# VH-VL binders against Pseudouridylate synthase PUS7L (pus7l): the designs that were tried, part 8

Target 1, 228 residues: Pseudouridylate synthase PUS7L (pus7l), of Danio rerio (Zebrafish) (Brachydanio rerio) (q1l8i0r370to597)
Amino acid sequence: GFVNYYGPQRFGSGSCVQADQVGLALLKENMEASVKLFFTPEDDDDLQNKAKRHFLHTGNAKESLVLMPAYKARERLMLRALHRYGSGQEGCTRGWLSLPHSMRVFYLHSYCSRVWNQAAKYRLQKLGFKPVQGDLVWAEPVKGLKDATEELSAPQIHVVTSDEEKNEVFSLDQVILPMPGNSVKYPENLLGQWYQDRLAQDGLESCRFRVTPLKLNVPGCYRPLLAK

## First folded at step 2 (VH-VL)

Design z0 (framework fv_telazorlimab)
Fold by ESMFold2-Fast, scan of step 2:
Structure z0 (fold): chain C 228 residues (1-228), chain A 120 residues (1-120), chain B 106 residues (1-106)
Amino acid sequence: as target 1 above (228 residues)
Amino acid sequence: QVTLKESGPALVKPTQTLTLTCSFSGFSLSTSGMGVGWIRQPPGKALEWIAHIDWDDDKYYNTALKTRLTISKDTSKNQVVLTMTNMDPVDTATYYCARIYESDYAFDIWGQGTLVTVSS
Amino acid sequence: EIVLTQSPATLSLSPGERATLSCRASSSVSYMHWYQQKPGQAPRPWIYDTSNLASGIPARFSGSGSGTDYTLTISSLEPEDFAVYYCQQYSSYPLTFGQGTKVEIK
């Protein structure tokens, strides 16, 4: 392989239209917008689309629930909560809380993985096929820690220095890129500036990557630029 | 493994209040998407949905009977209770409780039924 | 309320014959459930969501339909299939059942 892109996000056998936009709305804590995006009609299933269009047009969760097919359990859980608690900010928050934790994480991950894919493309197009100053790589383990009976520390990251670039210390397959989150370091070069600009474009320049109403934390992670 | 059983009086006088209890095992009404409902069938007649209650304590009533009905649950006892006021001879029926899925409103497991006769 | 009209009220047929049971809704519904009931017994789920057989139901049974018109078909009647069949909609409250079609021995 080449670039280690994230594939399309799916949950079960169904397609999730605009999952990355749902995730963005959740990061902005706009629960009403996130629910409207969640009910975006799908090209492949005309029957459930009647219920989704009815909800988007009328805001009537009870009538839309009656129309929603039985096999759309998550959509039905959401409509159920909206009927009980209303379709405003609080009702939409309770709607998300009625869904499995993994489903909420799925939408956040869909947004962050899309940003990662765009970052990987930018990195190769603008900075080329060699490690450069400011790139991130995994740090070497501290040799003394081999004497410890317990190792709980995650691998640390290292920022490529100017001297390391000149001496060609690293190869491109060692370069890692962050998925956006509150516990990641961004590259110290043009790619880092790109992440800052990209997140600012979506209104996330001051985002803490925590969705407090849903009790979700988005720490971020690192993924190798190139597939093995 | 999943069972439901109805209990209550076999005979009710006109104007009295009927109270029926559904006792169940093998599932919990704390599980999201689950509910328990009541369906009745007069002798030789069709099935009529009465009411159901779900995991989230939301209550649904047949509009024709709504003013006479109260449904409640005790999740710790695995019981659902139906109360129907002002009984009339036309309310004579076999009363069933059944598990209902909120996702499709199908009644997938039924109790044996209890015959309630309204007569003086 | 959505009224479900089943036809015919009674089907008198012999074992081996094909049975076609109709359920017509007074307004469009998305899906239809079907139940089988034998004398002295509680109804049993038979077909759910128009065309899906409940667990253990023989393949000679099938369901189809859309909008206002739904059908339960038995390709070749067996003695154990003689019973009353009820349709049920869940597209609107109150939940309603049809009046039943009785499949009886000719």
Scores: ipSAE 0.000, ipTM 0.423, lowest interface PAE 16.0, mean pLDDT 85

Design z1 (from z0 with heavy chain I100L Y101G E102Y D104W Y105E A106Y I109Y; framework fv_telazorlimab)
Fold by ESMFold2-Fast, scan of step 2:
Structure z1 (fold): chain C 228 residues (1-228), chain A 120 residues (1-120), chain B 106 residues (1-106)
Amino acid sequence: as target 1 above (228 residues)
Amino acid sequence: QVTLKESGPALVKPTQTLTLTCSFSGFSLSTSGMGVGWIRQPPGKALEWIAHIDWDDDKYYNTALKTRLTISKDTSKNQVVLTMTNMDPVDTATYYCARLGYSWEYFDYWGQGTLVTVSS
Amino acid sequence: EIVLTQSPATLSLSPGERATLSCRASSSVSYMHWYQQKPGQAPRPWIYDTSNLASGIPARFSGSGSGTDYTLTISSLEPEDFAVYYCQQYSSYPLTFGQGTKVEIK
């Protein structure tokens, strides 16, 4: 099987080249930094990128809005807010709130997906190609029918034991890795420590994965290490 | 309390120029983020946005009407003036002025409207 | 320009019934505003940025939608809710309104 990496579409290629860094700034509640990163241009000289450069160089949201193509709706919404409310913390917050919920979540997920890809690489490099003690797998088989009780239940995960590793009870395609969030369990081995260290390196050691000014909650999720 | 009131002629002859004044209180167009716009409604028909002006004298016009339109403000008098040239019977409508305030291009306070009839 | 099509044109219901009003854009829009208008009166702001109720608007009203499809819902009609509702977009100029949905008493 192949490693189940998140692809380039999650990281802003063609739309926002710093999507994971935007997400990081949002998790830190640094709205001004997030908006500057949101307007990071590519090395193209089309109107969209000229408008982004103009904003970054001048701080003039109105002039940048005039340059911004009509079809770039999220960029135009952000520039409108910055023109009306200023480019400080509150204006940037209002700018984000003007964007649909799904677009705000995209940037948070871009950061978490980047961390997940790095975790998958670390897992294979340091812990090898078999399930090991402390890895996470799904606790119970998926049921075909949902009961009312199941609808209220959180997803269940199982931590691989030493005996299960020795007896080869699981295969690597059953191993799941968490995307960072406030409602996930991390592996009980070297990979779990890696997640904590990695988040601390970005200043997120005490992060609640909740962006209160934008009313966003990031519970996290689990993704299989291997596909196919 | 925010209030807006339209004033101008009730009757206009074809080919003449219409001038409407919006007088308002409870806010200023010197305040960042504030704007005032004009919307019209022909009898029994839908709302049509005409134009608006922002606190910084930035002006926006309906593309279909823009060659006929001028919008201006007098911040000291709390007034916004709309001028529309070459009036036609099809321009018969109730004309509203409304504030653009908190949300983008969201008309959060409206005047009562003034009916303008275009006939010979 | 972006054309907004509201459906149904007229919705005939009794007090206590649920009303669902649709607004469809000819191209994708980021959010939708809604206004209520009663005969002989100016439009009144009702919902802004797709789902936010204007000040004083009862909780029985809600808005939702994304892309080209937007909805205003009234969970249980009261006598004062019978009116025309207009949607409005701001994804591009010119600003455009729908043709209105009239909610009338059966």
Scores: ipSAE 0.006, ipTM 0.445, lowest interface PAE 13.4, mean pLDDT 86

Design z2 (framework fv_telazorlimab)
Fold by ESMFold2-Fast, scan of step 2:
Structure z2 (fold): chain C 228 residues (1-228), chain A 121 residues (1-121), chain B 106 residues (1-106)
Amino acid sequence: as target 1 above (228 residues)
Amino acid sequence: QVTLKESGPALVKPTQTLTLTCSFSGFSLSTSGMGVGWIRQPPGKALEWIAHIDWDDDKYYNTALKTRLTISKDTSKNQVVLTMTNMDPVDTATYYCARIPYYDSGAFDIWGQGTLVTVSS
Amino acid sequence: EIVLTQSPATLSLSPGERATLSCRASSSVSYMHWYQQKPGQAPRPWIYDTSNLASGIPARFSGSGSGTDYTLTISSLEPEDFAVYYCQQYSSYPLTFGQGTKVEIK
C-alpha cells in the first residue's frame, strides 16, 4: 500500500493562506493572530486579495468589507463582525463564531492533519517498514460477543508488544497513527516522544485541544498509516 | 444535559400581549457565542423565526413582526423572555425556544418541546 | 428577505428507495441547515453547514450544494426517515425556513 497522507491545506499557488497556521493560532486561543493569518493574500491583484491586503495594512474592516467580493461569504462574515466588535481579541472571537461550524473545524483539522503527515514520515524514516513494539493497532473484537451499542462505538486500541514484533503478528497496514487531540493514545515508542516534542515545538505541550471561546473540542482520531 | 422549556398562557384574547418564558439548563448565556431564539409554527404550516438574543445582549427581530416584539434575557436565572403585543388569531401557533450554540451560525441545535398558544375570543 | 423554496412538496416512497430533496434560495447563500420534524414533535437538527451530519444522524443522510441550490439525500429510506424536512438559511436577516418537504410512505 501507499502512505495515507492528508492532502495539502492551502488556498493558492503563491503566498497562501496558511490553514494549518490558522489552526495553530486557534489552538493557542490567539484570535487576533488567527484572523490575520485567515486574511493572508495570494500574490495576485484581484479584488479579494486587494481587500485582504487593505485589511492587513489598515486594520479597517469596514473599508475592506466594501472591497470584498460578494461571493466570498465567509470573509465577509468575518469582516462584518470585526467592523461591529473591533479587530481585537473579542472581535476576532466573534468573527470566528459568525462562520459556519465546519469552517472553524477545517482550520483545526488542517493543523492536526499536517502533524499527522509529519508523524507518518517520521515513523517510516526512524522505525522502518514493519510494525515495531509500541505501535498502535486496532484491537480485534471477540466474534459473537458484540452487542449493538459496542458495534457503534470506536474500536479499542492495542499496543504492539515485543513478542508480537518478534513473531511478526501484525503487518504495517494494520498500524494506525493518532491525529493530535485530547482523547487519543500516542505510540509507546520513539514516535510517541516525537509527537510530544513536535507539539512542544509549537507551544502546545500543555494544550487542552479545546478552544473554549469557540466551543470547539478536538478529541483526535486514528488514521491507518497505509491505504489498504 | 442541555434542556429548554417554554412557559406561558395557552389562550390569549385578540389585542392582548403575549409573554413567553424560555427556561434552560446545561449552558449559560454568559458563554461567548451562545444565543437563544424563538421560532413559531402555526398548525399545519412552516416554521417562522421570530427573534433571538445572544450572550452580548444583541437582539435580532423578524422584520415583519419587529414593531410587536421585545426579547430580553436574565443570565442569572437562565431565562429568555419574549413579549409580543396586539395578538391576532393568525398568531395561533406552537412557540419554540431553541439554542444557537455559535454566534451568527443560525443553527438551532437544541429545541424546547414547544407551547401551543391559541388566540381566540 | 431570502425565500427558500423546497421541492417537491411531497415525496411518496417505499422503504429502500432513494430520496432527493431540493432547497432553492431566492439569492445566493453561504450554507444551508436542515431539520427533521415528526408529527407532534419539535424540529430536530439534522444537517448543519450544508454537509455536516448532526450528532447521531445515520450515514445514509448527506447534504450538498452551493450558491442558490442545496440538496438533502437519503440513500436508502428506513421506516423512521418518513418525516417533514425543512431547510434554513442564515446569510441574511430575517432568518428563513423553507416550506418543508414531506417524505411519506406509499
Scores: ipSAE 0.006, ipTM 0.424, lowest interface PAE 12.2, mean pLDDT 85

Design z3 (framework fv_telazorlimab)
Fold by ESMFold2-Fast, scan of step 2:
Structure z3 (fold): chain C 228 residues (1-228), chain A 123 residues (1-123), chain B 106 residues (1-106)
Amino acid sequence: as target 1 above (228 residues)
Amino acid sequence: QVTLKESGPALVKPTQTLTLTCSFSGFSLSTSGMGVGWIRQPPGKALEWIAHIDWDDDKYYNTALKTRLTISKDTSKNQVVLTMTNMDPVDTATYYCARTYYEFSGSYAMDVWGQGTLVTVSS
Amino acid sequence: EIVLTQSPATLSLSPGERATLSCRASSSVSYMHWYQQKPGQAPRPWIYDTSNLASGIPARFSGSGSGTDYTLTISSLEPEDFAVYYCQQYSSYPLTFGQGTKVEIK
């Protein structure tokens, strides 16, 4: 196997530059900063980038909308809202609300998956290529007292014990890492401390992983460390 | 080559609906960057922007008047129509329509205005 | 909404004098537009995008400014310049005009 990294974030036919930084700004509810990052020019001087630079330099959403190509639907929706409601905090919030729900989720996911990729790298560099105490694995489904009836249980998380590490009970392909969110368990070892420190560096130590003005919730999820 | 002209009733009674038409020539609202706005001016008072419509059928309204206003365009007739419900004597004003033209490199102009039409609201 | 405050409300001056008209925005705008209006007439576009003179406007007029502070200057008043001048922003909706500065004869 190999490490199960998230690839570069893409929407439509192109990649979104600074998508993880947009997501971070949204988690911090800094709508103005998120919109400026949303209009970051790509590494290309085509017509869409002229429109994006015009907006960043002038703050004039109407003029930027005129310059924006017709096929850039999300950018045009954002500019229409900014033109209508202004480029302050309220207008930027309305701008995000004008975009499809999936697009708003995309930016939050971009930030969280970036943190996951860094966590996977840290896990292998600092804790090696075998399961260690404190790692997370999927537990077998918890069976209720009604064992005569079939019940589907949600997957449960098990924390690897020191005895299980010593006796080599698990293999590395069973290890899972959390994407940050409000409903995940973090590893009970150096990696768990790394997550806390990493989120604190971005000002998210008290983050509840919901963006109330946009009515978005980020529960988090688990992804296997290794593919195949 | 570009002209705009307002038309509509000169007198409106309180609670009635006002309908104004802006007829224009020399440009099309199918052209990217073109728009038409409505501005009013009560006698002896300042200019007040009331509504705007763009080539892409995007509509904008004065926030205080929004619930009373509807703006629409007929691109084939070169007309923009504004309706305003529940007229009151304080709505007495000269009503203007104007072309908004946006240019490359940060240029903007509301460059051609109609002559204006006086609308008096009284019983 | 962005509020535009023009000062002074009135300027009483003689031909040949310099006029300076101020327009201040309650929050930052990218550009300011200016209109001239004479009694009984529609407003005429005068200066657009802060400093560009509309077609046919005499060189004695100039505009400048950035952020929240904008100015229209007439270097030497001519009789035809006595009018009301309005500033207008188009950086955000709703679009707003100032209350006007009346330039009147002494």
Scores: ipSAE 0.000, ipTM 0.410, lowest interface PAE 16.1, mean pLDDT 84

Design z4 (framework fv_telazorlimab)
Fold by ESMFold2-Fast, scan of step 2:
Structure z4 (fold): chain C 228 residues (1-228), chain A 120 residues (1-120), chain B 106 residues (1-106)
Amino acid sequence: as target 1 above (228 residues)
Amino acid sequence: QVTLKESGPALVKPTQTLTLTCSFSGFSLSTSGVGVGWIRQPPGKALEWIAHIYWDDDKYYNTALKTRLTISKDTSKNQVVLTMTNMDPVDTATYYCAHRYDLGEYFDYWGQGTLVTVSS
Amino acid sequence: EIVLTQSPATLSLSPGERATLSCRASQSVSYLAWYQQKPGQAPRPWIYDASNRATGIPARFSGSGSGTDYTLTISSLEPEDFAVYYCQQRSNWPLTFGQGTKVEIK
């Protein structure tokens, strides 16, 4: 097995840092900062990047929209909202709402996936290459003859006990780590404390993982530490 | 109360240019976020979106028809004008204008439509 | 261009029966609206943002769905409900409509 890191395709092409920063700003409901980060230009001198630089330098959404290529639909939708409603909190919120739901979710997931990748690195560095007490694994499947034809709910979580660690009941490829959200359980060991500290570092210690102005909910999920 | 009404010729000959006017009341195209679109419907066929114009003069066109279309507004007269060049019998349709808010979910108010027949 | 495919093309039912109309998008869409059209009349907005009834639309109408698969349901047909229903996607240029489903009396 290898570590099951979230890859570049989940962060867009060429950069994961800006998508992560957009997501963080959205979680903090700082719509103005999120839009400024959304228009971060790449190191190219083509029309779309000239338009982005123009917006960042002048704050003039109308002039930037004129420069923006027709095929950059999401950037144009954002600029149209900013032109109509201003570049403040309301205009930026309306801009995000004009984008497809999947694009808004992408930025939130980019931040949470980055935290997951860091958690995986910490887990291996601090707790080693075997399951330890407090790690999370999928619970035993519910027994029953009726399960054959009925839809099953999502698997439940089991916390590895000290006896299970001592007796080597689980292998590392069964360990799962949570992607941050409002409906996940964190490990009951040093990694759980790391998640708390890491989110607090970004100002999210009391975050509800819900962006109310954008009607977005971030429940979180679990991902295996190692790929099979 | 929002109302829209289409006006223009009922009969157009092939190769001629069609000009349709949408006259409206109950809203202004000087109001931020407001827009007006044109939709057509050939007899017995589906609805086809043609063009849209917003309060800030931002314009959008149906890709297949773009080279034949011009949309403009006169904010002081509460009018939107659609021009379509080189008319063909296949362009025979009822033409509607309709109100849309920029972040609105749908075309919420429609004109009654005007039938344009393209025939020799 | 996003293509919307409505099915069935025609639905022949009697008053009191349930009608289920489908709209499938060639790509995922974030916003979907439904319009009702009667012969000789302009389309009337019916459902917006997949599930919200427009002002004055009876409770027997409901919309559902997300992504590429959307449904309009009429729980019990009234005589006034026999019409053509069109779906429309928004947020992507060009705006597109489905081909319509005709709900006709049996």
Scores: ipSAE 0.000, ipTM 0.417, lowest interface PAE 12.8, mean pLDDT 85

